# Miniprotein binders against UPF0696 protein C11orf68 (C11orf68): the designs that were tried, part 6

Target 1, 235 residues: UPF0696 protein C11orf68 (C11orf68), of Homo sapiens (Human) (q9h3h3)
Amino acid sequence: EDGFTAEHLAAEAMAADMDPWLVFDARTTPATELDAWLAKYPPSQVTRYGDPGSPNSEPVGWIAVYGQGYSPNSGDVQGLQAAWEALQTSGRPITPGTLRQLAITHHVLSGKWLMHLAPGFKLDHAWAGIARAVVEGQLQVAKVSPRAKEGGRQVICVYTDDFTDRLGVLEADSAIRAAGIKCLLTYKPDVYTYLGIYRANRWHLCPTLYESRFQLGGSARGSRVLDRANNVELT
Key: E = the ipSAE of ESMFold2; O = the ipSAE of OpenDDE; V2 = 0.75 times the mean of E and O plus 0.25 times the DockQ between their complexes.

## First folded at step 3 (miniprotein)

Design f13 (from f0 with K33E T35R R37I)
Fold by ESMFold2-Fast, scan of step 3:
Structure f13 (fold): chain B 235 residues (1-235), chain A 80 residues (1-80)
Amino acid sequence: as target 1 above (235 residues)
Amino acid sequence: DSKVKITFRGTDLRAFREALMKIIWEALEYGAEVRYILDGNTLTIEVEGLSPEVRERIAELAREIAERLGLEVEIEIREE
């Protein structure tokens, strides 16, 4: 329900990141095993804290698929945290520009396209499409949240390595659409996640950089991508 | 290796977030494994894979954090 604050969301995200993950790693696992893995671990059935009646008896923080070329680089998150604390105590304005500069300085460049879906067939189908795109090389890496509570939505995160590379962000959007995804997508740099920038944050920042809406019409199928900060169409 | 269980109690989730981040970063520097659960007004953090010296350092850090952020803290240390 309504009432989740930015602090609640940040705490839950940190908890999920630290709990065990269910991973299909295309760097070491043949692509032919993906369909069986997806059938074994549908995100609508995998429970956050384990349940004898679900695919998992133990807690699962995330369900993830790593592409063959995936090479993780989180940057200097410790340096980012220290700089963020200094910025907050400095009295200087906190703006998208200052956060972007902190991210660049500390090499915290990754970001992600987000989609929120209710538990059920549509979520599982969307995740399967994304997972196949990752294993086939159209996307780099993705994860989906397990089912945490009755009626709560789950999130699929599709990562890019550099949120400042607009072309790379747009290419990921195109690959998501090519995988059959039609729901609303929003793009969030990981620096915002690390620093707790969510909806209704105290700095009044838009928590996402881009928004993608599916359009079926005109001379081609595609999506409309909006730069949220500048209110400019990119496609 | 030893294990330390830290239980913070309070009502300020921003304080919990800061406490958790600081404990995680300190623990990761030593290659330790961290697990945590947020349940209402309680944040429980378990850190495993610590030497006795690092265990004491983590426990002291937890007390410093609690004092600074106005949280109640309980620390349980187990040797294996």
Scores: ipSAE 0.000, ipTM 0.128, lowest interface PAE 12.9, mean pLDDT 78

Design f14 (from f0, 13 letters changed)
Fold by ESMFold2-Fast, scan of step 3:
Structure f14 (fold): chain B 235 residues (1-235), chain A 80 residues (1-80)
Amino acid sequence: as target 1 above (235 residues)
Amino acid sequence: DSKVKITFRGTDLRAFREALEKIIKEAKEYGAEVEYELDGNTLTIEVEGLSPEVRERIAMLAIWIALRLGLKVTIRIREE
């Protein structure tokens, strides 16, 4: 939607990360509890800032599911941010290659497949499928945004440990498709998020590295994955 | 080093207290100095001793606080 600058979008993302999360943690909670948890907290009904008529009266930043093997590793984000400031001050070109090198140097390697869906049954059904895949071990970790006061689409994020590991990125895509997801998916490395690279960025960079489109009768994976930077089909 | 001047406007003193406490907590993590002044319906917070990188984080935190607590906010960033 219009009216939001990159600065406002970054502030809203930080707010979501700082507010409380609703978490199903498979490391400490039996898998048999998942269906009841999903019924209690459908993403289309959980409100971002709380509402007495919704499942939550207090703010919720994210609704997340952690797999049994999940081990968070954000890398050296402070070092990344300092290096980013130095790069901008240097006048050197800002390219996907220089950002990739910054990410590797500072161990900020995680990334995510994104899907944007309108609030409603389709969103809740997609999230339930993703959550079950996480708890069953086909995916590592995922989160979904709560319903914003202004409405609009919600986002499901499915994380991988290393955006430079193409095989890992493709395996996550395959697992998402196996969960019944057929919508457009885009892959964004967390380094781009930390550095504020969104759709309307100053450097005219594509904000995503990979794109996945569902295909009905093609490969065993059920999708076509494109490397956006190199314009190369990966599947 | 840089400074950030944050001006919150609203009528809820509880919201001002919460905003102030969050800014002070964050600023102390970075060793910054915080001064504030309450003037009727305006809370002004000045944070000094910030690196340019951290000033952006403090500014964004102030915007987030204003959005969450229903306050209006004006931010001025100065280099020193």
Scores: ipSAE 0.000, ipTM 0.172, lowest interface PAE 18.3, mean pLDDT 79

Design f15 (from f0 with K5I T7Y M21E W25K L28K T35V T44W E46V E74F)
Fold by ESMFold2-Fast, scan of step 3:
Structure f15 (fold): chain B 235 residues (1-235), chain A 80 residues (1-80)
Amino acid sequence: as target 1 above (235 residues)
Amino acid sequence: DSKVIIYFRGTDLRAFREALEKIIKEAKEYGAKVVYRLDGNTLWIVVEGLSPEVRERIAELAREIAERLGLEVFIEIREE
């Protein structure tokens, strides 16, 4: 009944990355098979550790959809880390701008929009919309967590290949909103993860680079997007 | 009062699991705290609460594991 420490929750998240994934890969699978795959594996029913009553009897770490043009590129993470050590030793200011330059120099450019939803119809509907957008080419790749044993919110991650491409990040947000998603979205660049920039970091940097809120009514985009690192409204 | 940050790069999830288990086992013997994350093709491990002597031992273990399992490795050692 009591929860876990943050460390235990991080360890559980890591186990998910190492366990098998259920993947729809549009690079090798016809788009016409997507709807049947989504019906077979709704994220609200796929269980993290398997259950005879669920679609899976074996553990599933993530449910993912790869777009037709998706090409994974982590960049030069080792070079990034060495440069980060040099930067810290140099005494130069540690700012969003300096981290951005390190990421560009070492080609560590990927990032993701995150949303957290309770298990149920809204989660499954949101995931189906995201998955279709990926297969249709409006998004590159996405994944969603399976249902945890104790319940709780599930996360959908929608990746973009270049966090410095502001238009691309905003286009992904727009495609997410077009799928009918109205909850809070936060965008995290993978470079922050590799360098250990989290909420309580010693540099007092916001780990969420962008934040998107649904805008009811007069907004043609469907959302308002803030650059949280620089505190600038983009939409 | 010190940390070792280990980055293992590769595509073999079984190698990552074996590397993680070996690091956790060694860290446990010294009462150290371990936090880890898999991002893309990189396994990130932070080992905290180490003495200077144990810190270097963990770093050397990580290098040996990487060579044995065919992983690339980057290690950062930090004072706290």
Scores: ipSAE 0.000, ipTM 0.161, lowest interface PAE 16.1, mean pLDDT 79

Design f2 (from f0 with M21W W25L L28F; at its last look DockQ between E and O 0.02; V2 from the best seeds 0.00; counts 0 for: pae O 14.5 > 1.5, placed apart)
Fold by ESMFold2, look of step 4:
Order: C-alpha cells, then structure tokens, then sequence
Structure f2 (fold): chain B 235 residues (1-235), chain A 80 residues (1-80)
C-alpha cells in the first residue's frame, strides 16, 4: 500500500482543515501588503509540518486569501450530514439530483474551482495571480495546499458562493483565466466534501460538476466549460 | 453493524488532529465511514459500519489517545 487510497487522502484533507492556516485577510490587512506576504509565503516553500528551512516553523494546513467581501457561511452542515444518513437508509436512490436537493435544503451551496500544479515557479505564480484577484474583488476566497514532505502536486481552491448559480461559477472561471491561468480546472460542490464523497466512493458519484479548459489561438473565448453531469458545453 | 460516537474535549488543536487522524486510519482499515465536527473545544467523531470486535478496538484506541494527549473522552455506542 504505497501512497494512500482515496479514503486515506480524504482523511489527510480532514486533518489539514484542523491545522493552523496562513491567512491574508483583506478585511483587516491593506492590499498594499499583499505582494510582500506572497513573497514571504510561496506555496512551493511553505511546508505542511514546518520543516527546517521553511518560512513557517509550525504546521500549516492551508494558505488562504480572504477578499474584502468574504462572509463565511458553510450553511447547515450538521443537518446536511444527518439528512444524508437518513437518505442512505431510506431506499431512495442516491444520485447527483438528491445531493443537489440536500445541499439546497440545508443551504450548503458553496463550491470551488480546483487546479493541480507541481511545486515551483508556475504554482507560485498562479497562486499570486489568484490571490491578487481575490484582494481586487474579482474572487472572494481562495486557498492553496502547502508543500508535502515527499513533494507532489499541490492544489489551489477558488471558492464560489453557490454551485447552483451557473453564471456565478462561470464568472469565477473567467476571473481565474484573467489571472493568467491556463491549466485544467475542475469544479466540486462543497456538499460532496462535507459528506466525504471523493473520487472513489461507494455510490459511484462524480463529485466534479464542471471542467474548464483554456482556449487560445483561433478561438475567441478564454475557456471552454463542460458540464460533466450532462456532458454538454456551457460556453 | 453499529455506530460509535467519540467525543473529545480539550483546547489543543494538535491533539485533536492526532486523535482524528488515528481514529480515521483505524476505522478506514475496516471499511467504516467516518464523519467529524469541531465545535469550540469539542471534537466529535462518528464511526459507522463496525463489527463488535472492531468497535471495542476503536473505543480502546480512543481512550488511549485521550490519556496520552490530555483530552477528555466520552464514547457512546448506538445499536442499529
């Protein structure tokens, strides 16, 4: 068992959520300090457990930027989890539609665009662009994982308030592309995360709702967004 | 199968991280579903899908963790 299964990776993500976060909070910190903060804490150098030589001496679960308009609201996560248990015993089919309705009922509507990048200049540059977009108000909140001891790809998460608001999700995609990001993006509603439904799950659900691929050259648009549930293009 | 609810109380976030991690790893080895909540200074872990033997092992592990990390622990078992 080299590496970890999806279930064990989910457990590591839970643990990271509980560790301290390094946060630039635009609600309390002037925007002019952002570039210095980014230079101090590049995600390719901030280590998960505070390794010697790191800019951080203590564990870091996430590196995050909060925009001036950020208002934390996870919704009724405890009620969602209880209803999820009831659904599993009800005999009712577990489908993307039933998860969507649970999320709506319990006001757990946030979701995130995800991108995966290897440690290095490209990751740090992408994160800096995202962080600036958050502080400038084009995005509301983003986070990036710190560097793991063994290396490997890191993830940037860019949050939106409501996965059912397609326009808002597409606007966030556009803001990410305007920050110069050209890699594949995938979108996952937070309801899947709170219920522990990751890439490998017993219900065979696909937690990825949308994919965004950057287009250049002869194409006039900045990205091509595919609805994974319906296998149709939105743009 | 039955549901085990483990409640840790304390103020040390590193202790909560270690407790959560150890419980998750042990439970996942047996295919159990794990959820958790952190409310103030209380970490609640709920584990589903355990056999009676594994349930005893998880409960003993939780008590060992609490003793070693200076946490209070309460364990509730619900038959389903």
Amino acid sequence: as target 1 above (235 residues)
Amino acid sequence: DSKVKITFRGTDLRAFREALWKIILEAFEYGAKVTYRLDGNTLTIEVEGLSPEVRERIAELAREIAERLGLEVEIEIREE
Scores: ipSAE 0.000, ipTM 0.291, lowest interface PAE 12.2, mean pLDDT 82
Fold by OpenDDE base, look of step 4:
Structure f2 (fold): chain B 235 residues (1-235), chain A 80 residues (1-80)
Amino acid sequence: as target 1 above (235 residues)
Amino acid sequence: DSKVKITFRGTDLRAFREALWKIILEAFEYGAKVTYRLDGNTLTIEVEGLSPEVRERIAELAREIAERLGLEVEIEIREE
């Protein structure tokens, strides 16, 4: 169930990027307005296609919060894709190292912690916690998928600027945990998304670099983070 | 086949990132295997499966990168 859900969610995420976003931008909007915005657009009630009775009348791709330090830098995605096509044509072995190199070359270094939650209070509460952490500067940017017609799980994405910066990735995990989120987190670089590398790809590349599990009474971070590539605990 | 071990030393992580990237790109042109490790102020890159000619090219590139980015560089060549 989790595998099909990830590819479907990735395809839906790509399609959602084409529709308008509901954005709270802390750079232009006072932090004091966040609570009213969260109340107006709870993710569990915002619908993907603007269903009757929803807070949105038009399609919404994502609900997002931008922090004060947020600077959109996607790097050279087109150059990345071209280089990736050339590599595939060359017949050269493709490894996680290859992808990391491509990402660095083209400055496509963003990555995200992902959490999947059923629509409802728990989702809205988790989103509110994340949104506050973003506005308070503990996180830079986050987005959540709107409610689908089928009532499937919604995804919260919390971004970091550099998936190669292990400390930054771990700090984001800590901030998510501090916001009260206890569910499983997976970390995925955006480079894998841009290159269409999903679970069970022909290159046997794992698009998940890290996994975070909540731990009661554990380290100051409140989580156990696993490096999936090396099968090593980082915390 | 030969192996090149490149060790960059410095304090700027941005410089390390750029250095690593350039070495990786060059290595990929030749189908070489690249491994690397970052430990504090030291970036170690190992490039494997190189012809003698390509080995020297990678070594030269590493020196050029180091000079441009203000990094210290040590290059070790091992013949396999």
Scores: ipSAE 0.000, ipTM 0.195, lowest interface PAE 14.5, mean pLDDT 86
Fold by ESMFold2-Fast, scan of step 3:
Structure f2 (fold): chain B 235 residues (1-235), chain A 80 residues (1-80)
Amino acid sequence: as target 1 above (235 residues)
Amino acid sequence: DSKVKITFRGTDLRAFREALWKIILEAFEYGAKVTYRLDGNTLTIEVEGLSPEVRERIAELAREIAERLGLEVEIEIREE
C-alpha cells in the first residue's frame, strides 16, 4: 500500500511473527490489570524495532490479547499445502468452494477481521475497545501491529475460530461495532494466507470473504456485512 | 517442482529473523512458497516450487547466511 512489493510485506509479516510479542493473557492475568497494561503499551507509541524514547527498547512483533477461553488450533497446514499442490497439478477448477473444502478437510478454519488505522488516539482507542471485548469474552483473541519506522497505517486483527461459521463471523463483527469501531472491516480466512491468495491472484478469486461497512440507522447491528464472493448482503 | 528444507540451529533470535527474511525475499523472486517453524533454538524453513537451478541457489544462500551469522545449518533437497 505504501509502494512495497507483496514479497517484501510478506517477509516483514513473517519476521514480526518471530519477534517477541507483548501479550495480555486473560487465561492467567486478572482482568483488573488490563487498563494499566493498555496505558503502558498504546500501539501508536510501541515501536517495531525499539527506541529508548518509546514504551519498548527492544523489538516487538505484535501486541496481543488472549481471551479466557482461547485455545490455539492451527490445523494441519502441512496437509493443506500438499493437497493444494495436488489440486494445482490436477487441472481441476480452483474456486472459493474448492478452497473452503480443503480448509475443512485439514482443519485450517481460523480467520480474522482486519482494520487499518493511522497511528494516533483513534487507533489506541479502537484497540482498547477490542482488548476489553476480548477480556470480557465477546471476542476470542486479537492483535495489533506496532508502529513502523515509516509511520504508515497499523493493523488490528480480530480472530474467529471458524470462517465457515457465518453466525460466528457476524457475531464477531457485531462485537467489534459494539466496541465503537466505525471503519471498514474486511475478513480473510487464514487458508487464503497460507495458499497465497492476495489481490490480483492468478485464479481471479476475491482475496477476502466478507466486508463490513458501518451504517447508522440501517441495521440493528450497526453495520452491513457483504459476502464478497457472492455479492450478497448478509445483514 | 522441487523443495528445500533448511534447518538453522543457534541461540540468537535476531540472527534467525535475518536468515528467515533473506531466504523469503530470495525465494519470492522465483515465485516460491515459504513456510517456517521456530522451536526454541531451531528454525526450520521449507521452500517449495523451485527449479533445480534455483533450488541450488537457495541452498547456497542458506549456507552463506549460516557462516555469516554463526548458525549451524542442515539442508535437505527433495524433488516432487
Scores: ipSAE 0.000, ipTM 0.304, lowest interface PAE 10.8, mean pLDDT 81
ESMFold2 (binder alone), look of step 4: mean pLDDT 80; pTM 0.777

Design f3 (from f0 with R17L M21W W25F L28E)
Fold by ESMFold2-Fast, scan of step 3:
Structure f3 (fold): chain B 235 residues (1-235), chain A 80 residues (1-80)
Amino acid sequence: as target 1 above (235 residues)
Amino acid sequence: DSKVKITFRGTDLRAFLEALWKIIFEAEEYGAKVTYRLDGNTLTIEVEGLSPEVRERIAELAREIAERLGLEVEIEIREE
């Protein structure tokens, strides 16, 4: 196998979600305090389980920034999970369309653009750009993983409210690019995350709906966006 | 192969993204490739891999979108 099983990935994700988060909440905190907060908690230095030499002595699951208009709506995750178990025992085919319908029925519509970066200046710079875009209202909410004990790449997640709203997904991509981000982005609906469906799954489903690649055209910046399901370049 | 290059001009980002989405959705039905570049006041969309009849349909759609959203539009059609 190439790395962790779906069980191990799901367990790690659950542990991170359950541990404390470091949050800059623009709904209650003045935007002028963001730069100091970013300097205090650079993601390349915040450790997953705490360390006297890092900004945190206790475990941190995620570092997050909430925009002024952020209103959490996870949908009916419990109902989604129950329906998923029923679907698996029914013997009905499990397809992208079936999962999309379960997500819609249970209002589990959020999704996210993901970028994976090595710990260091580029990660901290990218996160600062994303955080500023969130506080300025160009993005709704974002989070970044802390530094793992064994090292490895960290992930920045930029959320959108509805993965079926292609306009909203593309608008978030444009805002990420406007923030100076040039790396590969992939877009994943949260329904796949909640159900523990990752790259290597027994149903052969692709949890990634879109890929975005930076493209420089003269002095202009843009994206080449690929629809992974239909294998169509949307750029 | 036929290509259509569509240039929209305006200042409303939401209008640009709506225009882009509608063009992409229509082009996808015909298996066409879409590329775009967005800068502050200009959205350029290039659609390729079109038959002549679909090319005209995409051009007509672009004009309709521009009128409805208050955008200026310029369309270049090429046989390649």
Scores: ipSAE 0.000, ipTM 0.134, lowest interface PAE 20.7, mean pLDDT 79

Design f4 (from f0 with R17W M21L W25F L28M)
Fold by ESMFold2-Fast, scan of step 3:
Structure f4 (fold): chain B 235 residues (1-235), chain A 80 residues (1-80)
Amino acid sequence: as target 1 above (235 residues)
Amino acid sequence: DSKVKITFRGTDLRAFWEALLKIIFEAMEYGAKVTYRLDGNTLTIEVEGLSPEVRERIAELAREIAERLGLEVEIEIREE
């Protein structure tokens, strides 16, 4: 265990989503400006609530990079949440398949690969690699948390459009590995986040669908990806 | 692909949630897109991506639900 509770992480994510973001938007900003932007806002130095001695004096919820072809589509989150409430009050079985179908019905399909790193050079280097991959078109969109006042690890989130598209999820993993990332990655659909489903939940649902581990000299992909629900290695 | 717009009217929120849930599960078996709006005494459900044969099944389900739960129902079937 890493000491992060799903409840605490979910509450922090909601608060961060509401605060201002620092965004490099490749749809409107020349790619040549990325290196200067990364140097100005290294995630290990950007503070969550602002500090005179940091790059930001005001709160920052997330540091994000949008790819040139990125088109945001969160689906019908309100409809999803209302349907989830109805499902809970109905007493009907709640299973991974049911959640998947609710997500499809409400077009809440996005998901993300997550990596957790301590503040420092390795975090900043990893983020720079991911950001370049986004601007170059190998990934669609990514964000990284700022440095929290209490310390602790920061998270890089790399999004895919459709968690039910297994090939697309695996292609994102390959692009992350090609960017030089060697740490453990876990993949979570956003539907679990919007519904507040945590690692330890009363329905015994696993919000993590996949794990990716770096494999030097392993498969052609450079990583071993495990389907967590079925305990099956994907090749 | 066909679209069905179902409008339920009544005073019981529990009946609305039961109606919505039944329609969502039925529509999901056919890969259909379901959206809805709840406004006071009115629940509007729109189902898209239905084949003509499934369209009538959804419409009939809505009528059955309304009769069982004491709701008024209006159904609009469209091809576009």
Scores: ipSAE 0.000, ipTM 0.142, lowest interface PAE 17.3, mean pLDDT 80

Design f6 (from f0 with T35Y R37V)
Fold by ESMFold2-Fast, scan of step 3:
Structure f6 (fold): chain B 235 residues (1-235), chain A 80 residues (1-80)
Amino acid sequence: as target 1 above (235 residues)
Amino acid sequence: DSKVKITFRGTDLRAFREALMKIIWEALEYGAKVYYVLDGNTLTIEVEGLSPEVRERIAELAREIAERLGLEVEIEIREE
């Protein structure tokens, strides 16, 4: 397709972040109301731009669940951006280690496990499991995309607060598996998103740090996790 | 090559969305690269790979958008 580049896709993702969200906020809403909310807003039926035949008549960018202890912290994104510009101007090599250091310095540490599923019962069931894990405290926060007008797979994002905390990332993976999720998962730090680094970039950086595959009867944690950067299995 | 950094300030998330989309679509017409970040009440957009003529066009577009949508705007132009 002539019109679609990484920049076009990024623009659409940003538009979704800026459009209204449907949120179940466990900080202000009793957990007993979750099942009714999930039944009202199944992701396979909520449409991106609204439709009289869907649960929403108005645009929805994301469907999200916030845990009781969730405290949003994006870090110093402006400081990160300024440091990134200085690094590019300096002519020094740009590597994963350099980005990791900038992220730590500016406390831009969040990241997310991503899973892509076709619209339907399997997506709605997976989202319900993730949402319950969030409300029960096993995960901190998650969101799922609404159904796109062009169709295609939807994405569930499960956030962790620190991509440099390997144990925390693995604990989130374990909780996702315990919720019944069996599809491929990939983990991406938000620092790459804030710096505009996508799959195809001039520095040949891979924004995916970890990959998790379900393994029936294979491991104590129910999954096989690969560190993509070092090509090392962690489980 | 020229760079332009646009900082929008406001409280209307939909205005930020509209501003970002208009800047991205204009920049892509010229093969420019766009970076952006939303941080609370601030939307920062950096556009790079611009000729001086296109850079001025993007800067004027940003000012026009800000006035129409009720956003505050700061524009920083850099040559590289």
Scores: ipSAE 0.000, ipTM 0.253, lowest interface PAE 11.5, mean pLDDT 81

Design f7 (from f0 with K33T T35W)
Fold by ESMFold2-Fast, scan of step 3:
Structure f7 (fold): chain B 235 residues (1-235), chain A 80 residues (1-80)
Amino acid sequence: as target 1 above (235 residues)
Amino acid sequence: DSKVKITFRGTDLRAFREALMKIIWEALEYGATVWYRLDGNTLTIEVEGLSPEVRERIAELAREIAERLGLEVEIEIREE
């Protein structure tokens, strides 16, 4: 159908990762500077490819906040990709379990909660809440896409270091909810991103592992989390 | 099917981005699949599912991109 192929979406993600990032790094910058930085670079106003009328004249791939304890570990992405090519030619089944084992073998363990919001006050407010949670130590790292399309949605990504650690994934969800976020969240392991698992992939895999919905008066945590791979509610 | 392995070397991530995007869009037009790895100053792109004619077209595109963007390029053409 009409839309982007998995290869096209992977190309866009790679391009964003390679373009310059606007970063607030709490490891080297005092927390007292965060509010001024957020005011200078609201994601609804930062443009993907630059514009004289925006905060940036040059391309920006991502706007990110690194927590004080953040220590990036991408694992062996090169080995992962080589193993993935071998798997595809082997005739072995390609399932969530197979991808999980590839990720563990190559130590590609990070993942992220995703939220999609329209440009505007609600996006900027949500990002500010997430950024403060990162700087205050409730979350480790987060990024938000710049504005690429007029009226199109932007994405906030909140990372955890190990997608196989269910408790850690659920704790991140709780911290996001505590920051005032009420929209739908989905969780995607970075291994899926590196291997190009998006919507309409050829293996018919669900592109996310978990889904979180805000719920008043129900769950004690303020959300219901569904394990989409196993069709099990976790809260 | 035939495969082309393209290795770009340079220090400019913007140039790597442009190179990758141009290769991917050309490959998608012909129904090919693209894999890539970024390792420091090296961008490796593997394009597979190509006819011999399209394989030469992708290789030539890679050389043109490298010349335009000031990247070093190494191309390996493999039969599968």
Scores: ipSAE 0.000, ipTM 0.213, lowest interface PAE 14.3, mean pLDDT 79

Design f9 (from f0 with I24W W25L)
Fold by ESMFold2-Fast, scan of step 3:
Structure f9 (fold): chain B 235 residues (1-235), chain A 80 residues (1-80)
Amino acid sequence: as target 1 above (235 residues)
Amino acid sequence: DSKVKITFRGTDLRAFREALMKIWLEALEYGAKVTYRLDGNTLTIEVEGLSPEVRERIAELAREIAERLGLEVEIEIREE
């Protein structure tokens, strides 16, 4: 049983969501200001709880870039959670397919490509590439975690508006690769986050739907994407 | 099972984060489920899957947190 691990990850995510965010919003800010903003707030130097030696003296939950066309829609999360309790009580199997149906019914469709990188130049360079792709319209929205006091890897999240739109998910992967990202990517629907599906969950579900690995060579795509739920290669 | 709906009102997001985290961690000790909604100056927390005894402890904790952090609090207790 995994309740402890999943619950602690959820608690940490909730705290970050509620603390102030550093946001570059392309809906209201000229694209020409992005490079200065990226130089001011490199994620490897922005600290989670603030530090006189860092760019921030106060806590920062996330560093985010919103695209010009970005329009957030979280769907009916409360209805999703009520349906989840009913599903668990029903004794029906809890599978990726069942969760997909709950998400569709309640319009909780957003998801994200995740990459985990150590603090340093590689993280800052990857974030800058992603941020430029967002501002230029190839991606819709992205965020990166600040540096934790304990150290460890930071996460870049690149969102898509509909995890059931396979082409949209794959196009986001292509845009991430075009930005120069070569590390492992995994794709997680936000419905999994809201329902507490993390590593080692009690339902034994893989916490991600897709996995993307960089493919060196003459491939037109530049990456190999695997559908983890159906064990099928998509590229 | 019992459900508790806690509504905090205030202007300090850090106070809301602290209140939410304290209630969530306490609820987890009892195997309860927590959901929340932040809307301007209002934080609403719903805790589900509570026994009547634990329901009263969560309600009391919410009042203590509100007093310590200078938040207004309203608590609604429902059965099932």
Scores: ipSAE 0.000, ipTM 0.213, lowest interface PAE 14.0, mean pLDDT 80

